# VH-VL binders against q9h9l3: the designs that were tried, part 15

Target 1, 176 residues: q9h9l3
Amino acid sequence: PRKMVAIDCEMVGTGPKGHVSSLARCSIVNYNGDVLYDEYILPPCHIVDYRTRWSGIRKQHMVNATPFKIARGQILKILTGKIVVGHAIHNDFKALQYFHPKSLTRDTSHIPPLNRKADCPENATMSLKHLTKKLLNRDIQVGKSGHSSVEDAQATMELYKLVEVEWEEHLARNPP

## First folded at step 1 (VH-VL)

Design F2a (framework fv_fezakinumab)
Fold by ESMFold2-Fast, scan of step 1:
Structure F2a (fold): chain C 176 residues (1-176), chain A 119 residues (1-119), chain B 111 residues (1-111)
Amino acid sequence: as target 1 above (176 residues)
Amino acid sequence: QVQLVQSGAEVKKPGASVKVSCKASGYTFTDYYMHWVRQAPGQGLEWVGWINPDSGGTFYAQKFRGRVTMTRDTSISTAYMELSRLRSDDTAVYYCARDLGEYYYFDLWGRGTLVTVSS
Amino acid sequence: QAVLTQPPSVSGAPGQRVTISCTGSSSNIGAGYDVHWYQQLPGTAPKLLIYDNSNRPSGVPDRFSGSKSGTSASLAITGLQAEDEADYYCQSYDSSLSAWVFGGGTQLTVL
């Protein structure tokens, strides 16, 4: 059987007017929610906007942060050959400059049965916060100090586990 | 219409550099990765590298590291590939091709730029 | 040399069926990466023919089909027509190289 992990990344703004999203933190948890990786990551470009309200990242976190190239190598070593679960995971892979096989990728923002369980339109893209509250009766991303990528990764794995049997069966009959 | 328009043919001497352009139109330039693929006369396709036009981030095939540089100008939706210290075996048609980033395939290709390296 | 292995040539008569194989390894097709196919007519750029193993872009007739099993993939062309004469390339991603990889190409000749 293939092993499964969940990932969540935090991005800061770089480039003109801070409109470019650059990786600044990554958390990876295993199937049971245990933390396998959680590091602050130093972007190769100057940070224009920390986006602290959402990212939880401040200048002090960058002082001993792992340089992007080194962090990327560590992260890819963990992801390779595993089923990777995330929410709007294409943003995480884009920030990592990484292409994970579609057959081994699970995006909780694009699983129709999950939306159906939450009484949401099957084709809508619902936020992680909304799905977690509706299906797990848990509040995440609370307060004004930014999100916890560990908390988000753990919630994402738990959401996937609600539909895992049904969705894996669907994918086996309808390969991506 | 959706298209990639490449610069014209180049003839260079060994040791020179060449810079090929690829202008995108009909879609949002920053939504897709831009790849560069080359094809020597009568030979197969060889991947050179990619640039993310949104971030400016790049990744190059091991064979080309230290000789290739990819850049872009978002104001004119144009990607560039510069190959330095040219050798005769760099003679090839160089294609740009777009990729949504999560799909791994190239759905739109430029017509190619022939680069000839000869003395 | 090419990372994915294709036969260098294949031939058939109009109306017949041909199959083009693409053989990979555990670091690419065997690792679960999808296989894509491109058609290159003489003097033109490659054109996407099949993506994600078996899907057809708009405008590609259903006589073209793809399949994948284990470390290999196949492109099948039924009802061969003269305009099918072209070079065909398979493509995947290789995790050990962190690179897009292509087959060596197969030249299809239609009599």
Scores: ipSAE 0.006, ipTM 0.545, lowest interface PAE 11.8, mean pLDDT 88
Fold by OpenDDE, second read of step 2:
Structure F2a (fold): chain C 176 residues (1-176), chain A 119 residues (1-119), chain B 111 residues (1-111)
Amino acid sequence: as target 1 above (176 residues)
Amino acid sequence: QVQLVQSGAEVKKPGASVKVSCKASGYTFTDYYMHWVRQAPGQGLEWVGWINPDSGGTFYAQKFRGRVTMTRDTSISTAYMELSRLRSDDTAVYYCARDLGEYYYFDLWGRGTLVTVSS
Amino acid sequence: QAVLTQPPSVSGAPGQRVTISCTGSSSNIGAGYDVHWYQQLPGTAPKLLIYDNSNRPSGVPDRFSGSKSGTSASLAITGLQAEDEADYYCQSYDSSLSAWVFGGGTQLTVL
C-alpha cells in the first residue's frame, strides 16, 4: 500500500482587494501525525489581508517565510506518489497551483461514511471542526489566534483513519 | 535607470570585519529581495544569502551563518552585507543581485566590490 | 566542488553551434527547480542570459537558447560570434542545502 499524508494550508488575501487566496502556510503530517512539513510561505504578490482571525498568519510570520516557488517545490516532492488526505482539499491544491491525481486524493469533506458516522447527512459538507468534535471529541480551531494547520492536518488524518478500510474498499470498487 | 551601485574596494586584515553597501535606484527597493553572491579570484560564483528589504528578514547560506549580517536602510534604498572574522579565503568580489520577485534568479547585478584579506 | 557540474571549457569557430551542459541531482534540477544562465564577460559582473530554463530577457539574442530535462540543463549558442567569448554559469536551487547553487562555470573560447 502507498504511504499516506495529510495536508492543510493557510491562505492570505492578495490582489486588488485581497480576494485572491494565496498560500501562506502549509503543514503536512504522516499517517501517525508526525509533522513532515510546516513552513510559512511568502506569496509572490503583496499581502493585502492576512486574514489572521482564520489563518493565524501575522506579518511577523512573513519575515523569514519561504518564497512560494521554493516552498511549492518542497511540498510537491513530499506529496508525489502518496495518497494525500485533506479537508476541502481542492482549496489547498488551488493555492499550491498543483493538483494531485484524483485516484490518490482523499477529501474528508466528501466521504459519506464519515458523515454517517457523525450522524450527519451523507451528502452534506461538514466542517473539519464539527467532524473532529463529533468523532474525536476534540476541539480544534478554538480561540482568537486563528487556525493551526498542523492541528488541522492531524485531525484530518485521524478522521480519515476512522473510515479508511470502508472507503478504500469503496474506491477500489468505484475508482474515480 | 535601474541599477545597483556598490561601495569601493576594501583591504582588510585577517580577523577584521568588512561592510559592503549596495544602493538601489530606478525601482522600488522594498519590493524585491536582495541577494549577495561572491566570486573568489579565478573561481566560480557562490551564494551568500538574501535579505527582504521590506521586513528586514534574512536567510544565509549555512557556510556563512554566524559570520555574515545583512541589513538595509530603506530611507536610502541601500542594502549592506557585513562579514566578520575575515580569512584569506574570504578574498573575493562580492556582488549584490536583485531577485525580481521570488523567482530566485538574479536579473540585476551590481558591479561588485573587491574585498582583499591579507596579512 | 560546485553543486552543479559544467564542463570547464568549450570552444568553437565563428558561426558554429556550441552547447554547455549543466548536470544536477535529484535535490535541485531533478527536484523540478528551474535553471537559469548567466554570461560573464571578462572583468564584468554576471548578466542574466536565460531564466526559467528557456526564457530570454530583453536584449538577449535568439542565438542563445536553454533547455532542461531530468537532472540536467543545457545552454546552446548558435551562430557563434567573437563577443560570445565569456564565462557561462548555470544556477538553480538545492532543497537539501537550502541554498541557491551555481555550476562551476564554463569558459567559452571563440577560435
Scores: ipSAE 0.012, ipTM 0.584, lowest interface PAE 9.2, mean pLDDT 92

Design F2b (framework fv_fezakinumab)
Fold by OpenDDE, second read of step 2:
Structure F2b (fold): chain C 176 residues (1-176), chain A 120 residues (1-120), chain B 111 residues (1-111)
Amino acid sequence: as target 1 above (176 residues)
Amino acid sequence: QVQLVQSGAEVKKPGASVKVSCKASGYTFTDYYMHWVRQAPGQGLEWVGWINPDSGGTFYAQKFRGRVTMTRDTSISTAYMELSRLRSDDTAVYYCARGDYSYGYEFDLWGRGTLVTVSS
Amino acid sequence: QAVLTQPPSVSGAPGQRVTISCTGSSSNIGAGYDVHWYQQLPGTAPKLLIYDNSNRPSGVPDRFSGSKSGTSASLAITGLQAEDEADYYCQSYDSSLSAWVFGGGTQLTVL
């Protein structure tokens, strides 16, 4: 059995009109919800839009932020060989400019048994906030301070754990 | 000595709330999940939920969602379970129990229980 | 009504062997989740008796043993003693309910 981690990233806007999503924070937790990594990350390009309302990122967080290339190296070391759990995780990997093997990736936004358990359509894409409320009776991403990537990563892991046995069995019989 | 010390018995009216405490000693509070299990008089054991004392993360049995809130104070190694909108069938001994973080791990340490009586 | 099914009561004479069954399903014991057993003496909190199907915590006599097969588990007590009179509960995890689940409990009487 492989070790499992959950990841969540926050992005800011760079490039023309801030339309490019650049990694600005990354949080990784283990199976128990313990934080393995949580760093603010400095994008290689000038930040045009902090997207604070959603990202929770402010200018002050970038003062001592870890440069992207360094952070990327640190994060990849943690992820390598692990089963990586995330929500809409393709966005996180895109921001990291890294793609984890599909066979070792778990996206909680595309797990039919999870949606079923939440009384949602199996093939629908539900938000992390919604699933967390329905299945964990927990409120995340509340207030005006933006998201907490640690909180979101922890919630993602807990959601996956609800369907872990069933889903792992499914994947074993139906490898991607 | 490794132990869990729970708060005293409570008597409540229907519709009220009750908050039970569980203080851990003799071990690192944040290294174990804290589970809550209740037992109605003359009945079996029923799992209520767990809290991760380190992260504060919780998970409740579906039956109690919306009525139960689990919290902790790491500074005093104490876990709390609050149950609101009490009904007569909430009358039970409520136990806190230590468990490992992984699925299906045993509850190797139990408090002595707190009797909560709900009566009009 | 309990997710795991136990006989309501068992009895035996001192020195005898008794067994307590715990029947689950494909969503708990059959799903590969371990079974644990607890002993509850009258008026006391449950005490861990067997963990991970067949392991004994320190202080538990070797006359207590546990086993698991398929969707069921069993607790065996050999050399039955008067102090063994208690309620016994099996416990596991159910993935369909997303909850730790207990058997209904078995009252053991020593004749």
Scores: ipSAE 0.000, ipTM 0.537, lowest interface PAE 13.0, mean pLDDT 91
Fold by ESMFold2-Fast, scan of step 1:
Structure F2b (fold): chain C 176 residues (1-176), chain A 120 residues (1-120), chain B 111 residues (1-111)
Amino acid sequence: as target 1 above (176 residues)
Amino acid sequence: QVQLVQSGAEVKKPGASVKVSCKASGYTFTDYYMHWVRQAPGQGLEWVGWINPDSGGTFYAQKFRGRVTMTRDTSISTAYMELSRLRSDDTAVYYCARGDYSYGYEFDLWGRGTLVTVSS
Amino acid sequence: QAVLTQPPSVSGAPGQRVTISCTGSSSNIGAGYDVHWYQQLPGTAPKLLIYDNSNRPSGVPDRFSGSKSGTSASLAITGLQAEDEADYYCQSYDSSLSAWVFGGGTQLTVL
């Protein structure tokens, strides 16, 4: 069987008017929620907008941050060959400039059985915060200080575990 | 009409730079990545890199890093690939190709190619 | 050298079946990446023939089919026709290179 990890990234705004999302933190946890990786990451471009309300990133976090090229290498070494779980994970992979195999990717924002358990329309894209509150009775992303990517990665893994057996069987019959 | 229209053939001397254009039409330019692939005469296909037209973000194959620059102009739905310090073995047809980032990663639409000849 | 291995040539008579192999490694096909196939007629750009291992784009006849197992993939062409004479390329993504990779190409000759 392939090992499984969950990932969550925080992005800051770079480029004109801060419209480009650049990686500024990445957290990866194993199946049991133990942290395998958690680093602040220095974008190669000037940060225009820290997006602190959502990212939790501040100027002080950049002082000892790992340069993007080095962080990317470390992260990809962890992800390669594993089933990777995330929420709206396409955004995390874009920030990493990384293409993970479709068959080894699990996106908790696009799992119909998970939405069904949360009393949400099966094909709607629901936020991680909403699904975690409904299914795990836990409040994440609380307050105005920004998100914890560790907390988000842990919640994402726990959410996937609720539907893992059903969804893996579905994927075996309907390969992505 | 969904298509990619590339600029015309170029003849360059060793050491020069070449800039190839690829104009997209019939779809939303910023919804797809633009890839560049080259093919030397009688040889196979070689991936050069991609640009995300929405962000301007780029990623290049290791072989071309330091010599290739990809850019785009969203106002005219055009992507560019500039290759510098040309050598004779850079002689090839250069293709732009559209790729979906999220699903399967196949190149479903290709330009007709731009022949770049590097000779003295 | 190409990262994915294809035979340099294959041949068959009209109406026959041919199979073109594409052999990868643990960092590409073996890592779970899908395989795509392109047909290149003489003097033209490549055209997508098969995507995500076995799917056909609109307009591609069902005599073209693809499959994938382990670190390898195959393109099968049944009922060969003269217009099938072309170069065929497999493609995948390689995680160790962070790059799209192609096979060396297979020239199909219809006898």
Scores: ipSAE 0.494, ipTM 0.830, lowest interface PAE 2.5, mean pLDDT 91

Design F2c (framework fv_fezakinumab)
Fold by ESMFold2-Fast, scan of step 1:
Structure F2c (fold): chain C 176 residues (1-176), chain A 120 residues (1-120), chain B 111 residues (1-111)
Amino acid sequence: as target 1 above (176 residues)
Amino acid sequence: QVQLVQSGAEVKKPGASVKVSCKASGYTFTDYYMHWVRQAPGQGLEWVGWINPDSGGTFYAQKFRGRVTMTRDTSISTAYMELSRLRSDDTAVYYCARSYYDFRSGYDYWGRGTLVTVSS
Amino acid sequence: QAVLTQPPSVSGAPGQRVTISCTGSSSNIGAGYDVHWYQQLPGTAPKLLIYDNSNRPSGVPDRFSGSKSGTSASLAITGLQAEDEADYYCQSYDSSLSAWVFGGGTQLTVL
């Protein structure tokens, strides 16, 4: 009965030599893959490195971007009390500077049954790109123009749905 | 050397408005959020709101929405807080404070405070 | 009333250890938001003492330490000194209020 959403964030480099990862886009989709949130986000610090090959973010996207504080408030309102699905989701929560309860967090980079379905070692960390290609027959994160956080969030939700029943039963017996 | 220098004490009548300034120096003004916090005599700290000096974006505590306005002037590295329709219980020291990374980081530098007294 | 609960006062003798608690709820500390601590000497502005639960700014003695567990946080002061006599405030962010929240403050008296 608790609502479920999937999240994917894009980060740009700020701070000395662009080594700090700052939130610059966030996409959230519901269980059916409908977009609930998708905004470019203006970091509070000067962007040193757009990391465009990975993030897909360019200077033009910052012109009307939502300030980090406002975006964060909107995002947290959506996430609070829901089961949140992501891939290597600790990176997204770090960029949001947010702790989501572990009992309500699902990380598709650490779900052994999902790796098993992909013919991968159960305890290995597989990329979202590899799992999506193997299990959904879809190519994501292609080319040099960067990733689509909407497509990544949608793929993440679809991957989780493949193991949802099995994994929820496991978590009920083995709480985090 | 980081400094936040606030305007001097103000005495206002109920119903009036007050505008407090906070002039920043020793760092890039637009790189850090500026918060306003008040403290009534003998009482604790109460958050009023923040401004992003880069974008001019603001966010206010619900209690002050409709009465407070925060602005900044980047040419002189100064933030302002204006509080309207003053009541006697608005009597407090008003502080500006810088958050060290983003809006919910701790406040690493504070102004010395501006006493606003509301009395007839 | 303050959103975060602190004892109104604590006291200790020089050289002793004192602990100041800060109790929140599921919408602030319990939601995983970091806790910061401020020291306010009489007649002065607050000064950042501990940030992000347990980190000390440059210039703050290692006698001051912070910790966080569940919905609560604590500030510990070891080797208590006369100059530690001050008001101490905890602070966190509250997602339900969309606001910074402070504790009511704790006055430390060095006996």
Scores: ipSAE 0.000, ipTM 0.457, lowest interface PAE 18.8, mean pLDDT 87
Fold by OpenDDE, second read of step 2:
Structure F2c (fold): chain C 176 residues (1-176), chain A 120 residues (1-120), chain B 111 residues (1-111)
Amino acid sequence: as target 1 above (176 residues)
Amino acid sequence: QVQLVQSGAEVKKPGASVKVSCKASGYTFTDYYMHWVRQAPGQGLEWVGWINPDSGGTFYAQKFRGRVTMTRDTSISTAYMELSRLRSDDTAVYYCARSYYDFRSGYDYWGRGTLVTVSS
Amino acid sequence: QAVLTQPPSVSGAPGQRVTISCTGSSSNIGAGYDVHWYQQLPGTAPKLLIYDNSNRPSGVPDRFSGSKSGTSASLAITGLQAEDEADYYCQSYDSSLSAWVFGGGTQLTVL
């Protein structure tokens, strides 16, 4: 089996005025796009802003949500030893209060060959939505229901697969 | 069934070059990285490098850079490893080995090895 | 002088449990790179025994198991059999060397 997964997280606002981003949903898919994990997660602190229009998270989703500490353990168990693919993945890791080894991390927001393929500047930071539209001809993050972390994780994996061979060879020659 | 068939034993003098072949069958040759590993008599395993049969891209261990060249012929699913400026300590059994996924995967299939003897 | 350190030899009686250690560093096993194990019978090419720390390829008995923790890995063999007598090598990737690295090998003798 391929030892590669893609992750996407949704965050809500906690702390003063909801400025702290707290994990509220996490989705993990395998190389084929199959869902390995998809759970609503209850932050340890009171939610001030659900950020629903972006996160898709509503109050009702938190009723039976998995406590953060438990969810974190479950997620880490899945990620351990894997190559983890994500978009702007540092935000996901920050929300998880976990940092995956850099050598095993792939951030699709920082892959020059991917931007090149999308006719974007190699050093620019492009959104997942834009890259997905340009390279996969698919619309994600549409509507007023907010983002789908499963959809985003799947898109991220598909994008990475487009440049996997080239990028992995690059990393082999230029280890982070 | 996957098979890796290597060329026969070689005897070379110091300063010469040797080219070992590895013919793959039973799978799509270009879908898997091919690695080369050597083993001196009575010693352990030593990684030499890998080649991407699809792109032709290579990456060698620092120790062998400048002396090793890995190539492939996709039309006959064959990988080659050439080692130049041979010396006595290059005497070893040279293996080709397929990685089961990418360059960082373990080697699920091995050739039987090719003995290269370097002696004056 | 191998990058990964293994005991040069281990031994056990039939039916016993033996373990082979593989000690790395922060630039290989400790960096999160997977460990693979190979069995090499006398006069033969190495055979993949364990991949990605703890997975067994098809055909490998469940008597063989692998684990990884911190900067080290371990191969365990339960119910030792005569045919298990061989050399065993661990393998990983080292980021500082930009190379695949092997242990020095462990010769297992079945008494």
Scores: ipSAE 0.016, ipTM 0.583, lowest interface PAE 8.0, mean pLDDT 92

Design F2d (framework fv_fezakinumab)
Fold by OpenDDE, second read of step 2:
Parts: structure tokens; C-alpha cells; sequence
Structure F2d (fold): chain C 176 residues (1-176), chain A 120 residues (1-120), chain B 111 residues (1-111)
């Protein structure tokens, strides 16, 4: 096992108009794609918008959801000391109200070699769905049932593995 | 009761496409990943890919990427596997098999299989 | 050619004990992925026989047992019966291939 995990979170809308993104599901997988964590999470504030078409979260998922504070503790225990891979991962960290060290963070939405491999502009922000389709020939986030954070986390990890050697060397020469 | 019912045998020419169906009954279709596994005559089992019936997400074995498409119709609890650009070595019995979770798990329910014959 | 290696055939007399081996590598069984076993009677679809290395589904007799150690797994059949004549496949997951993998299958003949 490697000291590397991939994370993907689903958020719902809270606040006056549902504009606040609150963590409602978190999935973490290891280097091999094994699920280490997958829980529905209950936000501390009332959910105004489940954003189901994107998040896949429904009201029924919140019935036995893990309270945010408890879930956060569980997640942080998993992440601590590891290289954390994610796509647009700053959103996940924001929702977690936790920021992992930059030197131990890998964001697949900002890896030029990955974009290059997918015949995309190196400085462009490509979606996880697009990169996954192009590079892995896998369809994710299909349909109207919302995203699967497990699938997304696994895809993110697999994408990173495609450029791991090159990118790690780059980072070693150019520490963030 | 709990079962997977697959479509009938197919005979295709090289270069053609085939679409096999698998209808689930007796359980909640969207609660289980659906895998496809094939078996050439007198040969072993070969994994083709899986679909998440809930999300529609798919993951294919590298060997079949670009040539296989898995879909589902939740309204009738049916999964589909389409294989294009068929060749003789695609001749096999194709099975659908369910898995509770798509991660390195086992297949506890199998269809009876669909024979696909590819010949000139 | 199969990722997991099984003996092509094994045989035994009624009442005897037979063992079918399944040899993997560091990227599948050796990586900690569980091994599952399937029984395929002639002309039928595979049936789950053992899951998660050593568990039996309902309806599977206790004379069937599974084990895993290191990079290999084993299926043991005690009190061999005529009805056990079938093909047996082990199955796991391979992280290097990102694929579910099967053994080549073992044909069990009851003498």
C-alpha cells in the first residue's frame, strides 16, 4: 500500500438561498482504488438545496447520515500524513473546513501533463468526466441520478497514476 | 424471485455489432452493480466490464475499451452490453452478473448467458 | 494466459478430498484482494461457491472450503461426490490491470 489516497466529496446547498456548499458525502480510496471511507454526512445547517442532479444526494440519505463534526474527524484521520489526490480538490477541502498541506496535495484539474495526454490545453481546467473519458475510456457522472463520489475518487486516482512518475519528478524539482 | 434473464442467442458477421440485454427481477436493480463476463467455447471466464445501474457509470476492461458500450434502462430494470467491430474471437457466451458493490467484489447472481457467434 | 493460475484438471474418487490451487501475484491475491470461487456445471452458468476467501453462500455444503495465503488461494472439497464434477474458477481483482480476473479454470473429474 502506498501513502496516497484519493478523495471526492458531494455537497448540498445550505444557507439562506442554498448558496453555501456543505459536505454531504465523502469518499476516499487508496492507491488501488479500495474504498477506505464512504459516508453520507449531515451538515450542521439546514439543507435548502440537495442539488440532487449533481450531488446524487437525496433527503433519505440524510436520515442516518454521520454528523459533520464526527465525519470530519474520521476523514482527517485518514488524510493525515498522506498524499491526497483529488479533482478541483480545493472545493473538497473547503467543504471539509480543512486544508491539507500543499506539498502533499495533488489536484488532477491542475496537472499540465495530464491535460497534454488528453490532448487538451495544458493550462485549461478540464472536467473529471472529460479526462476520464479521454484517458480511461470510462463513463462517469452519467444520467440524472447524480454523481458517485466513489466512482469519481477512483477515476481521479487512476488519472493521477497515468502521470504520477512525471508529475512527482516535476514536483520534486519544483516544490509548491 | 431473484434472477437475471438474458436475451437470446445471436449470430453475427465480422465487423457487425451485437447488443445483449439482461433483465433483473426480484431485487432493486439500481442497488447492485452489473458486470459482464464472457466465456469462449471451451475456455475460461473473462471479465468485460461493469455498469452502475443507478448512475449509469461504466468501467470497461482495457481490452474492450472503444469497442464495448454498457447501458441500462432503469424503468425496466434492464442492462445492455453492446460490442462492436465483432471478430471471430468474440464468439462466446456472454453473462451478466450482479455485484453489490463495484469494488473487487464477487458475483452472486448470474444470468444463464447469451451465446454470440461471429462467423463469416 | 489467465492472470490467476489453476491446474487444468484434478480428479478424485467418491469420498476423497481434492484441492484446487489458485496462484496469483503481488498485484492481485498478494495485494490483499479477496478470492472467490465459482462452480460451473456442464452447460450452465457459473455459480458462486466461495466468497471472501472462505465464506460459503447459503446452500453450499460445508464440505466445500476456501483459504488464502500469500499470493495463492485454495479450494478444498471433502467427501467428493459425483455431482461435484464441474469446472471451478477462482476470481479476484488485479490492481495493475484494473480488472477483475479469473483463473484458467480447473476441471474436476469424479472417478
Amino acid sequence: as target 1 above (176 residues)
Amino acid sequence: QVQLVQSGAEVKKPGASVKVSCKASGYTFTDYYMHWVRQAPGQGLEWVGWINPDSGGTFYAQKFRGRVTMTRDTSISTAYMELSRLRSDDTAVYYCARDVYGDYRYFDLWGRGTLVTVSS
Amino acid sequence: QAVLTQPPSVSGAPGQRVTISCTGSSSNIGAGYDVHWYQQLPGTAPKLLIYDNSNRPSGVPDRFSGSKSGTSASLAITGLQAEDEADYYCQSYDSSLSAWVFGGGTQLTVL
Scores: ipSAE 0.000, ipTM 0.547, lowest interface PAE 12.1, mean pLDDT 91
Fold by ESMFold2-Fast, scan of step 1:
Structure F2d (fold): chain C 176 residues (1-176), chain A 120 residues (1-120), chain B 111 residues (1-111)
Amino acid sequence: as target 1 above (176 residues)
Amino acid sequence: QVQLVQSGAEVKKPGASVKVSCKASGYTFTDYYMHWVRQAPGQGLEWVGWINPDSGGTFYAQKFRGRVTMTRDTSISTAYMELSRLRSDDTAVYYCARDVYGDYRYFDLWGRGTLVTVSS
Amino acid sequence: QAVLTQPPSVSGAPGQRVTISCTGSSSNIGAGYDVHWYQQLPGTAPKLLIYDNSNRPSGVPDRFSGSKSGTSASLAITGLQAEDEADYYCQSYDSSLSAWVFGGGTQLTVL
């Protein structure tokens, strides 16, 4: 069995001037890209800014959304003990108020061989959209209606697979 | 029966393109990566690239970038490899081969090969 | 211009043991990447013989075994039989090339 999943979260703005990022959608896919989890999530605080252009979240999505506390429990049950792949994944973990072990975390925004394959500086933080276009020849996050966290999680897993053998061996030789 | 069935032999002129097909049967086509490997007459095996039949994502060996395109049609469980601007040294048997998802990434099932001859 | 180095030929009599070497470098086998072996009978496609250094697929006799150490791997064939006459290829992954790489192949002759 595979013990690896990819995650992507969408956040909305809460707190003063909507400057706090709160979880509003989470998608988790398995190694093959099959959806294991995809739910709209109701933040415990009042939503000030839906950030719809980026998040794809609208008021209608909140009507039957899973409350944060319940969604968090479901998500952590899926993530615990697994290798979790994400892009700029610290933001997702922060929104989940969760610590995932560094040894089981793979962040495609911080894998030097992946940037090298994309003809980008190894230490640069490149966007998921750029890496996906450059390495998979696929356009994601298209249009003005916001991102699909399912699409982003699937793209993230595919990007990781390009460097998986090389990067897992690097990590085995250089444990975090 | 689990098998990969490839298209028949092709004879092409230099500068032309060739498109080889590989039809999967007996397993879920989208569950396994498909690789392409070639073998020139009397020579060894050379990896060309892979396609993920589920996502359509591809990755090609540096030598073939700009000349090779891999696609698939999930409705007929068929993968394709198109090689353009053919040269005489592209003459080879082209194999499709199934990759095991995950840690192993070995080729457990191979097509019988398609001979592509590039000559004037 | 094979990336992994194999002897071009080996030979043996029925019942004997032969060993086929596969020599890599620090960017492939030496970096810890697994080695797989394929058997190619005359006029046929390659067939998986050994995967992940030492594992046998269903249907492969235990006469075939693989090992890996440092930058090299070996395929051992014991109790050599006439039907073992084939070309044998090792395979690994090379991080510097970002590519699957093969050995040049070894022709086994059974006399």
Scores: ipSAE 0.000, ipTM 0.462, lowest interface PAE 19.0, mean pLDDT 87

